# VHH binders against NADH dehydrogenase [ubiquinone] 1 alpha subcomplex subunit 10, mitochondrial (ND-42), part 7

Target 1, 347 residues: NADH dehydrogenase [ubiquinone] 1 alpha subcomplex subunit 10, mitochondrial (ND-42), of Drosophila melanogaster (Fruit fly) (p91929)
Amino acid sequence: TKKYSVFNAIFDKTSKRFDENSKVICVEGPIAAGKSKFAKELAEELDMEYYPAVDLDLIYINSYGYDMRKLDPQLPPSCRSYDVRNFCLDPSHDLAAQFQIRMYMLRYSQYIDALQHVLSTGQGVVLERSPYSDFVFMEAMFRQGYLSRGARSVYNELRQNTIGELLKPHLVIYLDLPVDAVKKQIKARNVDYEVQSKVFSDAYLSDLEQLYKQQYLKDISTHAELLIYDWTAGGETEVVVEDIERIDFNQFEADIHNKKMLDWRFPLEAEWCEARIKYCHEKPDLMNYFNVPRFDVPELVRSADDGKVWRDVWFNAPGMKYRPGYNADMGDEGLLTKTKIGINQGI

## First folded at step 1 (VHH)

Design d2 (framework vhh_etentamig_d1)
Fold by ESMFold2-Fast, scan of step 1:
Structure d2 (fold): chain B 347 residues (1-347), chain A 125 residues (1-125)
Amino acid sequence: as target 1 above (347 residues)
Amino acid sequence: EVQLLESGGGLVQPGGSLRLSCAASGFTFSSYAMSWVRQAPGKGPEWVSGISGSGGSTYYADSVKGRFTISRDNSKNTLYLQMNSLRAEDTAVYYCAKYQSRYDFWSGYTYFDYRGQGTLVTVSS
């Protein structure tokens, strides 16, 4: 079947909503660099939608505010929660592989939502990190021995199946902090599991910086504009805004071999409409590319018995028995028809 | 109900061959990816091979690539594993398993749904 129509091309002029601020901006940099403060201020200055860094609360806190981590005593060890706190304190745990894959999937899901926003409204977006840079954390974890070769293989297969379906950002802003400054900021923030972390060693932080600068920034700059700032002492968001205003995002018109903005060069209105439909209405199809039936990585395979216990506990928890809006125990009135949440729901 | 019945195991010398079969019933066989999983004495389960519902995609563990071939006959609801150049390390109980052809977002795992009774393969001189 047709995924676009002449009708949509005639009556839905998506490209006419776009102005010079209809841009996807990703803010990147090491932990504790001040990315959240900067990205929020940048979004405010440019009148763009702000997307904060993802975390596992997006999985563990259900739609009613219930923390699913409270179920751990009822679950077998393989099914218990494992979030950034657990990773910082026990990175060699088998659940670290699941944690990293979930982080990639959450960044991927959020990025689709950001593309949907830009293509539907014409308003630009500012994101803290993206699925494009996520591999930096995976590779750093692998170098430190926190991921098996099998887990790395599964991650790479998932990334290869999914990354090509997205539109690359227009601009990447990298906030640069040397390892010593990162360690100082971690101490200053004084978050208990960060200060006590086994992960934030000189080796890990150095590997992360190398992977960012020598792989990610080099790769992404072929398609996106790149701005790099020394953020050791912080900086003024207004100065960055002025630098952004000086960027010629149409510079590719002077050089046919220039690949910058390639994903955003749509010659026909129908193509803009098709992209809008893809990210607004076909998100479940995009998430289906995460289907990788690999059982040769034990830490990513759950026994049938453990899986049954997990399903029974999780989908009988507060707010989980029926779809959001249908759980009377949580105060929902619901509609006449109720549908139980299945193991593959919530994509 | 859902049933999986493995057969074809036995005693074979190193370098020999065996073909395992799994008869499936109680579900729409062609709609599900299928796998072979083995468990050697004193070890945990090890995934061996997988095949998509249509049979268009096949996957193998590195330990068996080039030696084992997975296939299916959707008209007969039967899964096969052709094992060639068998080694002592291939000695295990072999199970066929039905699973969802997807990584489960909520659980963060690939999992088995309905494992059969198994068939013993012994490779010894």
Scores: ipSAE 0.016, ipTM 0.403, lowest interface PAE 6.6, mean pLDDT 84

Design d3 (framework vhh_7mjh_2)
Fold by ESMFold2-Fast, scan of step 1:
Parts: structure tokens; C-alpha cells; sequence
Structure d3 (fold): chain B 347 residues (1-347), chain A 124 residues (1-124)
């Protein structure tokens, strides 16, 4: 019989790689709050993997470094690129709805990769925002008139049918920065489209803060631990680390009705293995729901003719003709191919 | 009625090879992802690997070099080939079907049906 030391047993057992640092941490807060610097420092201090904020470069920069946005002159208006720069400068554009859905999909895709990392390695993760908080942007856009009622309904349906497939974070850290300080930081950063933005009004930024505090933080705190910091002058990551080390993530054991950490309460090793399988190997199936047609929301519909022009231009672009991985078996990872994300929602 | 029936278990010498079969009935076998799972005496369940509808496979990294999963859709049969068997491979081996979700899209979930298991004993 093979005899293992306690030390060797720890190395060989996947479920026993999980310790008190095998946690999913989401860093949340308003635009320009300093989340990226803090999240990176926190991940380094806790020896966790850092997941930066998603952006549409994940869609538009191909595996060969070619920027697909250069193809816009060859494409019909419905197929042209629309990213955060376009949103800041022209938020009332029809493509704003597709942009917001793509942001949710990218956060969803990244979150699955983070779950895969924790369940496969036992190493914790730190993410900038998550699919759970993405709706605050959708609701703020709707309140400002940037999204139709139809687009909002589609977003809510897609979210409701997908969000339940994920495991909620263990901890949410909210970096609090008031609207006036956010506006000052945007000016200090001096990014041209941010400073000239039609979006970053007092009304929009106040709506985001209200949605974060009155909906997201309230809702997520039933299942996740919550830490809130006044980050107006920034702060010391070491202080936050000390606060995290004081959290008892097993306090729920004292109360059968406590829902904290519910998604992470696996009674059998088989359930941990099933979760690992789900997020490691079933990601394409989970993402396939986002490729459903919508005929009743005009701004989300791409005609068959437009879709054909888009495919002809895109498949003939530099680096796209010989792209080897267009299915899961061929090694597409992290981000779905733009063909799957941008598939025609009306034919 | 969904049925999964495993066969091919038995006594095998250390270093030997064994092929397990799982006969599926009561559903369209070709539409489902299938997995093998084992349980050693007095231990928890351990996932071995999965085969997709395409025939592609995914394995537990700890077992990948020792096992091969295949399927024959014309015979509604799932296979597990095991090589270089050790005493620690002594277990009951289960065939399992992944849940198929019906709705706005097709998606596969964790297991909804299991076979009764077949016992493999590795002993001299």
C-alpha cells in the first residue's frame, strides 16, 4: 500500500489544496477610484491571481495583435466597432445596447476563468468588478435614456438565465469615492474621451453610486462578506489585508438560516470535482446562451446581409483567416471568438 | 426510462489493463456528455473524465496518463480503458450522464443519472 506523509498528502489531494486563502475577492467602486492599483497590490499581498478590469480590446485586438477596429470603413454601420471611447462620446448610439451586453459577457467569461483557477489550483483570485455588479451600469444607462426598454428587457433576461450558474464571491471590497471626487480624478487622469465625456454627469455618477449602495451591496452581502472603505485620499493595502485576516468566513456554521458562503458549501468531494469540470470544460456551453436571436429589439438585430458582409470582411482580416481555435477543442480560452459574440441576432 | 449499465469489472493483477463498458438506453445517447466516476472502499467519489458529443475528452489531471474514454454512438455504449492498474485503483466504477438543460439555449450541467456501478479489484 502506498504510504504518504501528511506533507505529500497535501500536494496530491485537490480538494485539500483549498485553505482560508482559497477565496474569490471582488474589488468594486466608482470610475477612477484607484481600483486597479489596489486590486493588483491586494493580489500580490495575499498571493492571489489578479484579474484586471475587462475592456473591448479583448474582442477587437486579435491573437496576432491586429486591431479589428481598422476594418470599420469596410463594414455597415450595425457592424462597426463600439467601445468605451465611443460610449463616452456618443452614449445614445444604437450600438450602446450591444456594448453593455458584451461587457456583461466579458465579465461573465473572466469570472468563469477565475472560478476555474480557484477550483483547479486552490489559489485565491482578486477581480476588478464581476458579472454580479455589471447591472448597475445597465440600469444607470437606462435611467439616462441610453438604452431602450427592449434592450433592458433582453439584458435582464440574459442575466437572469446565466447569473445563477456562477459561484458568488466570498468577499466584496467597495472603494467609496463621492461624485465630486470621481469628477476630480477623471480630470486628473486627463484621458481625452473621459474628460470630454457626455456620460460622466452628476446624474449618471449619482445613479451609479445609488445602484451600487442600495441594490448591489445590499443584495450581495447576504451571501458574501462586505468591506467598505472611504478611498477619497486612497489608502494602505496592508490595512485592508489585516481586516480580511480578521474575517471569519465560517460564521455561517452557527446559524442554519445564514446564506453567507452558501455557494461554497460542498459536502462531497464529487461536488467540488463537478464544479471544477463545469467551469474548466463546460464554459463554451455556458457562453452559448448569449448567441440567441432577438427579433423584437431593433438595435440588437443585425440583418442577414449585414452579417454576411461582416463575416466576409472579418474572416479575410490580418490574422483571422488562419485562426486555429474557433471551438473549445481547438484551444480558444478566456474570450469567445468575436464570431460567437457578434453572431447575427436576426436573420 | 433512462438506464446506464456498467460491465467489464473484476479481478485484475497489478500492472494489468482493463476495459469497462456502459450500455445506455431510454434516451438519445449521442446528445449527451458522459462521464466516468469511481469510489474506492471507504472513500469519496472521484471524477475520472468526460467525453463530449464531438468525441473530444477531458480528464482528471491525476489520471490522464492512465485512462482513455471513448464512445460508440451506433451501439449507445461508453468505454473506459485503464492501463498500468495499481492496488489504489480498486474501486466501484460508475457511468454518469450530464444534465441537458432545455430553454433559450442548450447547456449541460452536472450528473442527473448514474449506473449501479461495476467493481474493479486490483490484487495479486
Amino acid sequence: as target 1 above (347 residues)
Amino acid sequence: EVQLVESGGGLVQPGGSLRLSCAASGFTFSDYYMSWVRQAPGKGLEWIGRIYTSGSTSYNPSLKSLVTISRDNSKNTLYLQMNSLRAEDTATYYCARHTYYYGSGSYLRPFDYWGQGTTVTVSS
Scores: ipSAE 0.000, ipTM 0.116, lowest interface PAE 17.6, mean pLDDT 80

Design d4 (framework vhh_5c3l_4)
Fold by ESMFold2-Fast, scan of step 1:
Structure d4 (fold): chain B 347 residues (1-347), chain A 124 residues (1-124)
Amino acid sequence: as target 1 above (347 residues)
Amino acid sequence: QVQLQESGGGLVQPGGSLRLSCAASGFTFSNYAMSWVRQAPGKGLEVVSDISTSGGSTTYADSVKGRFTISRDNAKNTLYLQMNSLKPEDTAVYYCARGQWLSTYYDRSGFDYRGPGTQVTVSS
């Protein structure tokens, strides 16, 4: 808004990068609350880029549509796939800790991409959840005994090492659904592993609601604007848009002790340019913060022998030997230079 | 084909300094995060420090923060560990370890290669 207008007046080249809708919006709420439909509609209405909820298909489905989970028979148990379906049906499995860490990493990776989009184009973004709220799932899993103290410690260390590197959202929208309504919607969605889930107990869902409301929303609202809606019967996206239009994102200009939008207060062109470079070109360095010591947590350690088998199987899978566009076995026509690229390069 | 070879270990007095080197061959060194791990007598394996593919990000165990510095020279395919203010508790076999490919982008599940180790003894 006002600061974007001043920025645009000074630098004509940046005028097309920022407007009143150059915002990061996170849609939060319990499972089955209707977040995906709402977030997509909100992004369309506000002309913002939509980022759907992450899942492990981002790891397991390669750029050619090959499902890497088909490789499980060739892999030792420690290297086999474990996704939300496996978690719902067998949450006490050793791979549940790796699953939760991977969920945080995927949300973190997606959030960097969203920041890159805003800082490069000026177009706002709407994300379904974020790395900032991911810990509510980790804590709920820990309370139910699905994570060891060691795994929780590793998660907290990697979160502490990474969360401060991001820019907090401008707005968090929480779609509120009580536990009984969540259970009703899980049944209505009728996804087989969700209905059969060992995870979606009253205790787990109540823990998630408590962690969301008493920790996440309280913490994030110091820096982001917060809108909360009773979404039991759903709602109209246009009403939420009108509420957003009434928010003064620059109210901190009248109160220097107000921390709202603190991460987005770039008084100097050099500072905002540095942020743009960080999220556009230094993503590998940001992702390296996830390499924390965890040899004391057996469920997060893979033997050297198992790791070698994993590497050899995965990088010889269909479409995995060369970068996307260079795999002749998948029908690609490559350029003059070819190079072998890892599976996570597109994420 | 993949080989990691540590050097620079030895006997040092408490408060002294030592620099370890690890020569890497048989792979594209710049594509892998690297770590120094150690095993002290009667203790389990401890990750001392790790470093990103570019060297732009590093982490350290609480026991060595402020005393040890990890670095790398991708042009020379060499990993380093500068150890200052050494304590008797730092006595261990130190291993150069290669993280799994893409450990910079996802959960690290261990090391796929480790060197034979170099002995560091801190004693008067």
Scores: ipSAE 0.012, ipTM 0.244, lowest interface PAE 8.7, mean pLDDT 82

Design e1 (framework vhh_8cml_1)
Fold by ESMFold2-Fast, scan of step 1:
Structure e1 (fold): chain B 347 residues (1-347), chain A 125 residues (1-125)
Amino acid sequence: as target 1 above (347 residues)
Amino acid sequence: EVQLVESGGGLVQPGGSLRLSCAASGRTFSSYAMGWFRQAPGQEREFVALISWSGGSTDYSDSAKGRFTISRDNAKNTVYLQMNSLKPEDTGVYFCAAEYPWLGDFYTPSEYDYWGQGTQVTVSS
């Protein structure tokens, strides 16, 4: 936040660190490119907060570690769990559309948390993928026949209702791995559902690469700095750190038509404060933009009867009836009993 | 918990207009997506219109598109359905419903937990 940081630099050296390190970095690339190890190492080298790739464990594993997927036998087919394993093994399933929408929503939710972290602490963030690149997976799934035209339409409306509320990243790092190398890395990692998957065909992986390079990277580079690396044999994180240190994130000041860093140009301190409040206190309001009509898309419609069964089963599951710390079925006890156990000498 | 009460139904001639209202009680009204459904004599309930929590997104059945307008006033905890150019085929009991958008897969009207008791709309002839 330019105006806030300049003002604070007069009084406190920590605001100087805010300006220098208050960056949103997204690490992008195909599956099995080594993004997770690179992003974690990059975050450590730059003293930034690391945000790993989202997955549906964020939905299915509750606060007590109970796996809600165990409830599937009690649920009608429309309400059963469907995660990345299910997608890899059965991508033509009706629940694939819901899965892709959930992935976008999870990336969106995580990105808000990352913006909150930067704006509240001044510490930069490194994320593995973002809501901005999520559409490449949706489009690749559509091209392979895994999503209907209706599901694609719903996704596009959902994205249009939400994407404009976020601040674009300062830097995108793309780890480039050609289709043949991706297939070799999937085999080398030897994850059973990935190796058995029919999803990772030449057509699907080629579509993903094309969508990344011809749409996402082209579009995002108008607003963010872009670094691309051949990652076929991996690489040295220190070299990338040196490249980042050479970037002038204020280069846009030389050209009034340059849109780089546009979302981060706050001419008034009040505008910076409004952005902080938006991502720190108004996350529920932002998440409510995900109310998009689905009535014409059968695979996204759940009957009222099915929904009632789902609510009854899920909210009576272990750890779900009350907030964390208050569920007797999970062994939660009152503060007094917990205190006495803590000071109890063995019997 | 949300309680819904519909009003504004009645008998109207073909080509006429009606405005339905759905009054909600509960402190979380502004966080719900709201829908209108109808049930014709001897038929199952069908979708008519939907409005998001903010009012920024709306959708309509093919039969309602261009004739009906859904709107909401969060300060008054009320959602409306303006029905123009009514046809005999629009005859039925009209229900409003509320859905939680922030929990699980609540992205369809079929997941609605809260329903009103309905208001009768009869288009004569």
Scores: ipSAE 0.000, ipTM 0.156, lowest interface PAE 16.8, mean pLDDT 81

Design e10 (framework vhh_5c3l_4)
Fold by ESMFold2-Fast, scan of step 1:
Structure e10 (fold): chain B 347 residues (1-347), chain A 124 residues (1-124)
Amino acid sequence: as target 1 above (347 residues)
Amino acid sequence: QVQLQESGGGLVQPGGSLRLSCAASGFTFSSYAMSWVRQAPGKGLEVVSDISGSGGSTTYADSVKGRFTISRDNAKNTLYLQMNSLKPEDTAVYYCARDEYPLWTESFGYFDYRGPGTQVTVSS
């Protein structure tokens, strides 16, 4: 197999790839806080791989740049696209539940790729949000009546089945903006659907802040280091880098009851190799945990006939009939095969 | 609890025929589209054929069109795949799958619900 044996673990030590910067850093904060600019600058200064915020373009834009949302007129209502624009303008839509579950799954998939990068190369990573914080959006949507009890139940079951399979980040950086500052930044960046949003009310934004501070930051800080900054006027990335350099990530060595870095304390080289294999080669098995019964939640179930129409339309779309490089309709000169695109690549 | 169990796989010579069956339980079978999906050694999942809940519409991959026939017996909660004129290229593990979930379920190579699979080997 391609899985490591004890023999391979002895001669191919995963731990040899690690240095002081072999860290998982998650940048968190409310909408419009300036997280993307900061996270990109931080990754550049620390020589870490940057993982931008996930969005539904990862599902809707195919390998050839074709936007699958153009197919909506050919699809039944249950199969049409629904992204952040649609959520901002019509949050009470039945597809809002599917949207939130897709956001969690995309963050989960990206996080596996980030873990694979660290364990394979020893290079650290900086991610904009993570699957660990995703639930704050789900709970805020539920509090505003955008999700049914059934949808929330399915989300919680999916999270329960999956979250324990990951390694928590070493460091969480929270960029703090009060609700009034968030509203000012939304107006300042002047994105049409954000300014016209039905979602970005005081109630919704206050719920997000409360869930972040009272649930997520409190819970994650038991296992990860936490840095919090007032980012109302922005800040200098160099100051944050200096603060990171002051963190002792090995302080747990002085106290066996300290849970910080617990997920990263592998006593045996074989365990490091098993973790690397898990995220490098067993990603499809991890994603299979998302197969949860949903037939008692109507907004998360597609009828058999609707599903057939969706498959016929999507897998006959430009660039979707054959593997990348073999689609003559997209200008490819490769030999044609009728193999559907293996989308384990890229998600 | 949703369960799908395939049977009918085995070793067959090129040009031969084989009939796969899938016994379904734990859900209203007639309400769901069903698919046969296969995975050849070293390759990703390929959707071979699908059938609507009523049986009124079917589709086939070009690689099997004219050779394979999908059918269902809703009274027996059973899905079938009749495979004729088998080729060495048809060698794969064949899975019975319920076809109910969005693209991300297919993206990581698995359907909402699938059986454990049945091995089909076409060789002399």
Scores: ipSAE 0.007, ipTM 0.235, lowest interface PAE 9.5, mean pLDDT 82

Design e11 (framework vhh_8cml_1)
Fold by ESMFold2-Fast, scan of step 1:
Structure e11 (fold): chain B 347 residues (1-347), chain A 125 residues (1-125)
Amino acid sequence: as target 1 above (347 residues)
Amino acid sequence: EVQLVESGGGLVQPGGSLRLSCAASGFTLDYYAMGWFRQAPGQEREFVALISSSGGSTDYSDSAKGRFTISRDNAKNTVYLQMNSLKPEDTGVYFCAADLYPGWELFSDYEYDYWGQGTQVTVSS
């Protein structure tokens, strides 16, 4: 469990791993802005770990590569899969609320992994979006009528319970595309469900841009450095690298009122060690903060009957009866003792 | 009429013990992992203990380990939290929660489907 010795707490020099490149960089921007290409190139140029945009394959593809979405015909409607394709084609569906909450949870989980990487290795990270910007999608969905007031309330409570546990990024890079350019890039990218999407209206894309610029960028720039680029015609990653090299991440030392890098100003080595332990060993505790009451939001509550059907179908799916390594149906030899809950962990 | 009903809370002196019970009505606990959470005045809700659907796996917060024991009786549709060596810091409203957990770590599935209304635990001298 959380076995960090008193000796390690006193003598571990977590801060010794840090150099000028031990930074958390988030690449933000509208859909189809070219964020993936840019973020990959940036990570390569800066020798940082790249974290691609999360997707629901992280939930629906199990440890053996089986796609759990194949089970949908056996499940009641409340338990069926709903991913970005479904959202694009049917955003008014009841499962849109669960989808948005799951996207936040996936970004949150990935961000913890990124913090763990930086604090454990000293290598910087480049992420496509973060839990800090996720709310712009939730608010845009709400403005278009895709989320109820109850779903929005649950999302806000989940975010308030969790967001304060993280360390804000050092740098946010925003790739700016006007709505008309976004629509042209969606067409050029030619992904079937994106081109056919009911979501990517002028109203939705304008709301998203407004929420990014008027709320997220304004708020995050209090603590993180911010670079904004007109990315309508793309750009050169080398130019952005030069701009990053010109940033003084220690400017706060000259101004007491400057809140930049506040989350990264640990006065004691013990506090750096505590942060490392938190993101390396306490991730399950952090994820448990997502447990909040949902009774007043029918689309987020599963009936006992539906839940029973879901459990029977999912736990009997290929690779799902026992923990990874113990499923004979997938070719695992395993131990003689097996369990659906993985109680043989550590044997 | 799906409900989780907590009982067994009360006022106790430091070093004392309490046993909380959580009874499910309108659904069967057989398929649910069960958790206990607490919330102190002015604080966020925090995890206390978890028990798997079969009862073969348990987990505890650092503050609860060695002092608290979670158990279940599926035939009685009830989950228990035995709390020993209580401290003033244990004061709060204790909630039980039911989660249809897949039994392995899917990082986005830490969700509880049902919550109780809570039972007050006060530890003071």
Scores: ipSAE 0.005, ipTM 0.178, lowest interface PAE 11.9, mean pLDDT 82

Design e12 (framework vhh_7mjh_2)
Fold by ESMFold2-Fast, scan of step 1:
Structure e12 (fold): chain B 347 residues (1-347), chain A 123 residues (1-123)
Amino acid sequence: as target 1 above (347 residues)
Amino acid sequence: EVQLVESGGGLVQPGGSLRLSCAASGFTVSSNYMSWVRQAPGKGLEWIGRIYSGGSTSYNPSLKSLVTISRDNSKNTLYLQMNSLRAEDTATYYCARELGYSSDWFPLYFDYWGQGTTVTVSS
């Protein structure tokens, strides 16, 4: 009984932070659809935390602003950087498989941070894409011959081990652009590696649209509310906000067979506290589910000798010998102080 | 200086047992996730299993009936016990430290590797 009372008190402290805006919203759509501008504006209008599209700068730019890609001349080919620029220009490279798995891992890591934010503060979140839609890119790459059967198998195993640990979004907003409009927007954006890309063919872009509409939107709409907009000419964020305000996220209460919002229906008060602990304190355990056998897929493994070279080069780079905040050579003040460039709360 | 040194390899007859050791210096094994991996001649790397910082273990399902991973915190040493060895278990065996959780976490990467110890199962 006393144990139940303690759990109830903890839940009461957590649940009082939730309101109508304690929602997870994912903005989806093809390349060059204007998702970033829309998602940022939507987050501002709804007073939600904005999570921009992930990129490999999250991996390659260290906490001191040093670009680890500068180390490539010192590294064996299996350990060199490979980002979206490299993928656009050379999609048949062996590192493309590692790139796609890293993109999934980054979306997964960011999504955990978003869940932590909602469960800790009660403030809603707006994300550009999510781990739930990432497979669309993997399947399109596979259809174009950029991924081996082995790499696809590893990706599917990683997804199966991880995807069930998350809470699905409340709302998915899909910004619809046909293939011809996507190609026009890529030209309008005039990013050199996008315009020169070997990837953005009619076949690839058509495969992405088909996978989004026939697989992802179909599957996610059993759990999340879905809004679809023709975004060829862009649109008004205010109109979308009005549409969101008309959604009744509790319609499922009238029908026990309705699977909408199922991940957010906790039958026991203690389960809200357990979810908060899971995403706030157990992120390392969740990320560890990505460790699966890859050793029969050569493009996804690094030899012990290559690993030794990588370790010696990477961890002797500026700011890499110790954790951020503890590198005296970068101006850090030592183990018991916050640095000027680290986790400083003085702002 | 961080170092991992494997030992205990050698020639073993089919059906035999062998225990490999991995002595760590410059860090504490109980504070890290530690893995065993192997590479057979002419083949890629094969992950065997890991021991978590908390002491629990997980294994490659293909190998779980053959192997046990343990550690001795007082000796700062990791162990791999292998039973019912077969010719296909002939490989160089490595211990490796996994990168801990951070914004830069990559399960595809180990930050420290041993030099390896060779096990030959001959028949």
Scores: ipSAE 0.006, ipTM 0.308, lowest interface PAE 9.9, mean pLDDT 82

Design e13 (framework vhh_etentamig_d1)
Fold by ESMFold2-Fast, scan of step 1:
Structure e13 (fold): chain B 347 residues (1-347), chain A 126 residues (1-126)
Amino acid sequence: as target 1 above (347 residues)
Amino acid sequence: EVQLLESGGGLVQPGGSLRLSCAASGFTFSSYAMSWVRQAPGKGPEWVSGISGSGGSTYYADSVKGRFTISRDNSKNTLYLQMNSLRAEDTAVYYCAKDSPEELLEYWFSGYFDYRGQGTLVTVSS
């Protein structure tokens, strides 16, 4: 634990930025439930920052808008892109394990950014899903045979090393859709790879619902407030706002055994500032907790030869030779001396 | 600049022991998982053993489990491989490999090994 000085706390009053809306809200629910529309509207009505659902475009679309998936023909099969489309159409592929771990890391990275926003500005945040609920997808994939025991073990170790470093949300809102309604909405949305998906079976969707309701919602509700809505026909965001306004986020003050908001009970200004520094300035250190050996899991291991080809192709792609702002091939006018883009050099 | 320097290889009789070392520089050693990878004559690379940045977790290929022990000394920026009960099939050039940092998701999850070392030759023969 880093020591924080009392003098710094006097000038760096994180707690003074907090008001009734300085909250972390996570919107959860099955695929096609209408979470994006609801979460965006909720954020607008509460004057909170909206964080959309993560996807692999965050990895594959570089800072210049170049789609790295275009490089696949130049790459060995083990190094090719694998995103949600590939997962829907070919879930038994070896790259499905890497895909699920990447989804967890992206949710984790986004959640740190959301905590940084709340602690730095006092403005609340609304996120679509979180690292706390990500395991329901991993467990459902494992139940369907899409992940090996080894891949599941690596995921669980990564999660155990990282999940305890975050501050749990203040509120979880679950938009409930039964399996039949989920299947109807997938068909109505008419996204080609979703409609043709080998993944969205009754068994998989039922496993997800069970894992959400019997594990995630039960566990998170010990520390976060929980609101559950039947969203089969959608709903009015204004009604949810009214329900949120009726929540007493300080009810724990009346009961010493109540664990609600435990992560947010900072008695000293120095503790608020330590949390702000952790998520604002120590994000690289937090990401280092993902440093878990996976080399005994074949689907998560690549040969040095394949890796060399991948590195040569990816870091010579448009916009990838130098740090963002230093790539002349993309029109940048950087410093005369340039640092090669590589691992830990900013991408 | 990342640099890995392997040492400790040599000629040893079957059933013998060797300890390999890898001196690391140019990065925060304790923040990275490290591996030993070997390449036998005429074969592709084979992952042998891995260790977490803290040293708390270790992993082994079935071919070496129970015979090899991976360890690290973060104060000396050094990785070790203790090899016991050596067999003729352990003959290979052994490379110290740094895993990609977890912050670069696309590299880290590809399982790519960054062979920056020159390797050290281990020959097991009578």
Scores: ipSAE 0.013, ipTM 0.312, lowest interface PAE 8.3, mean pLDDT 82

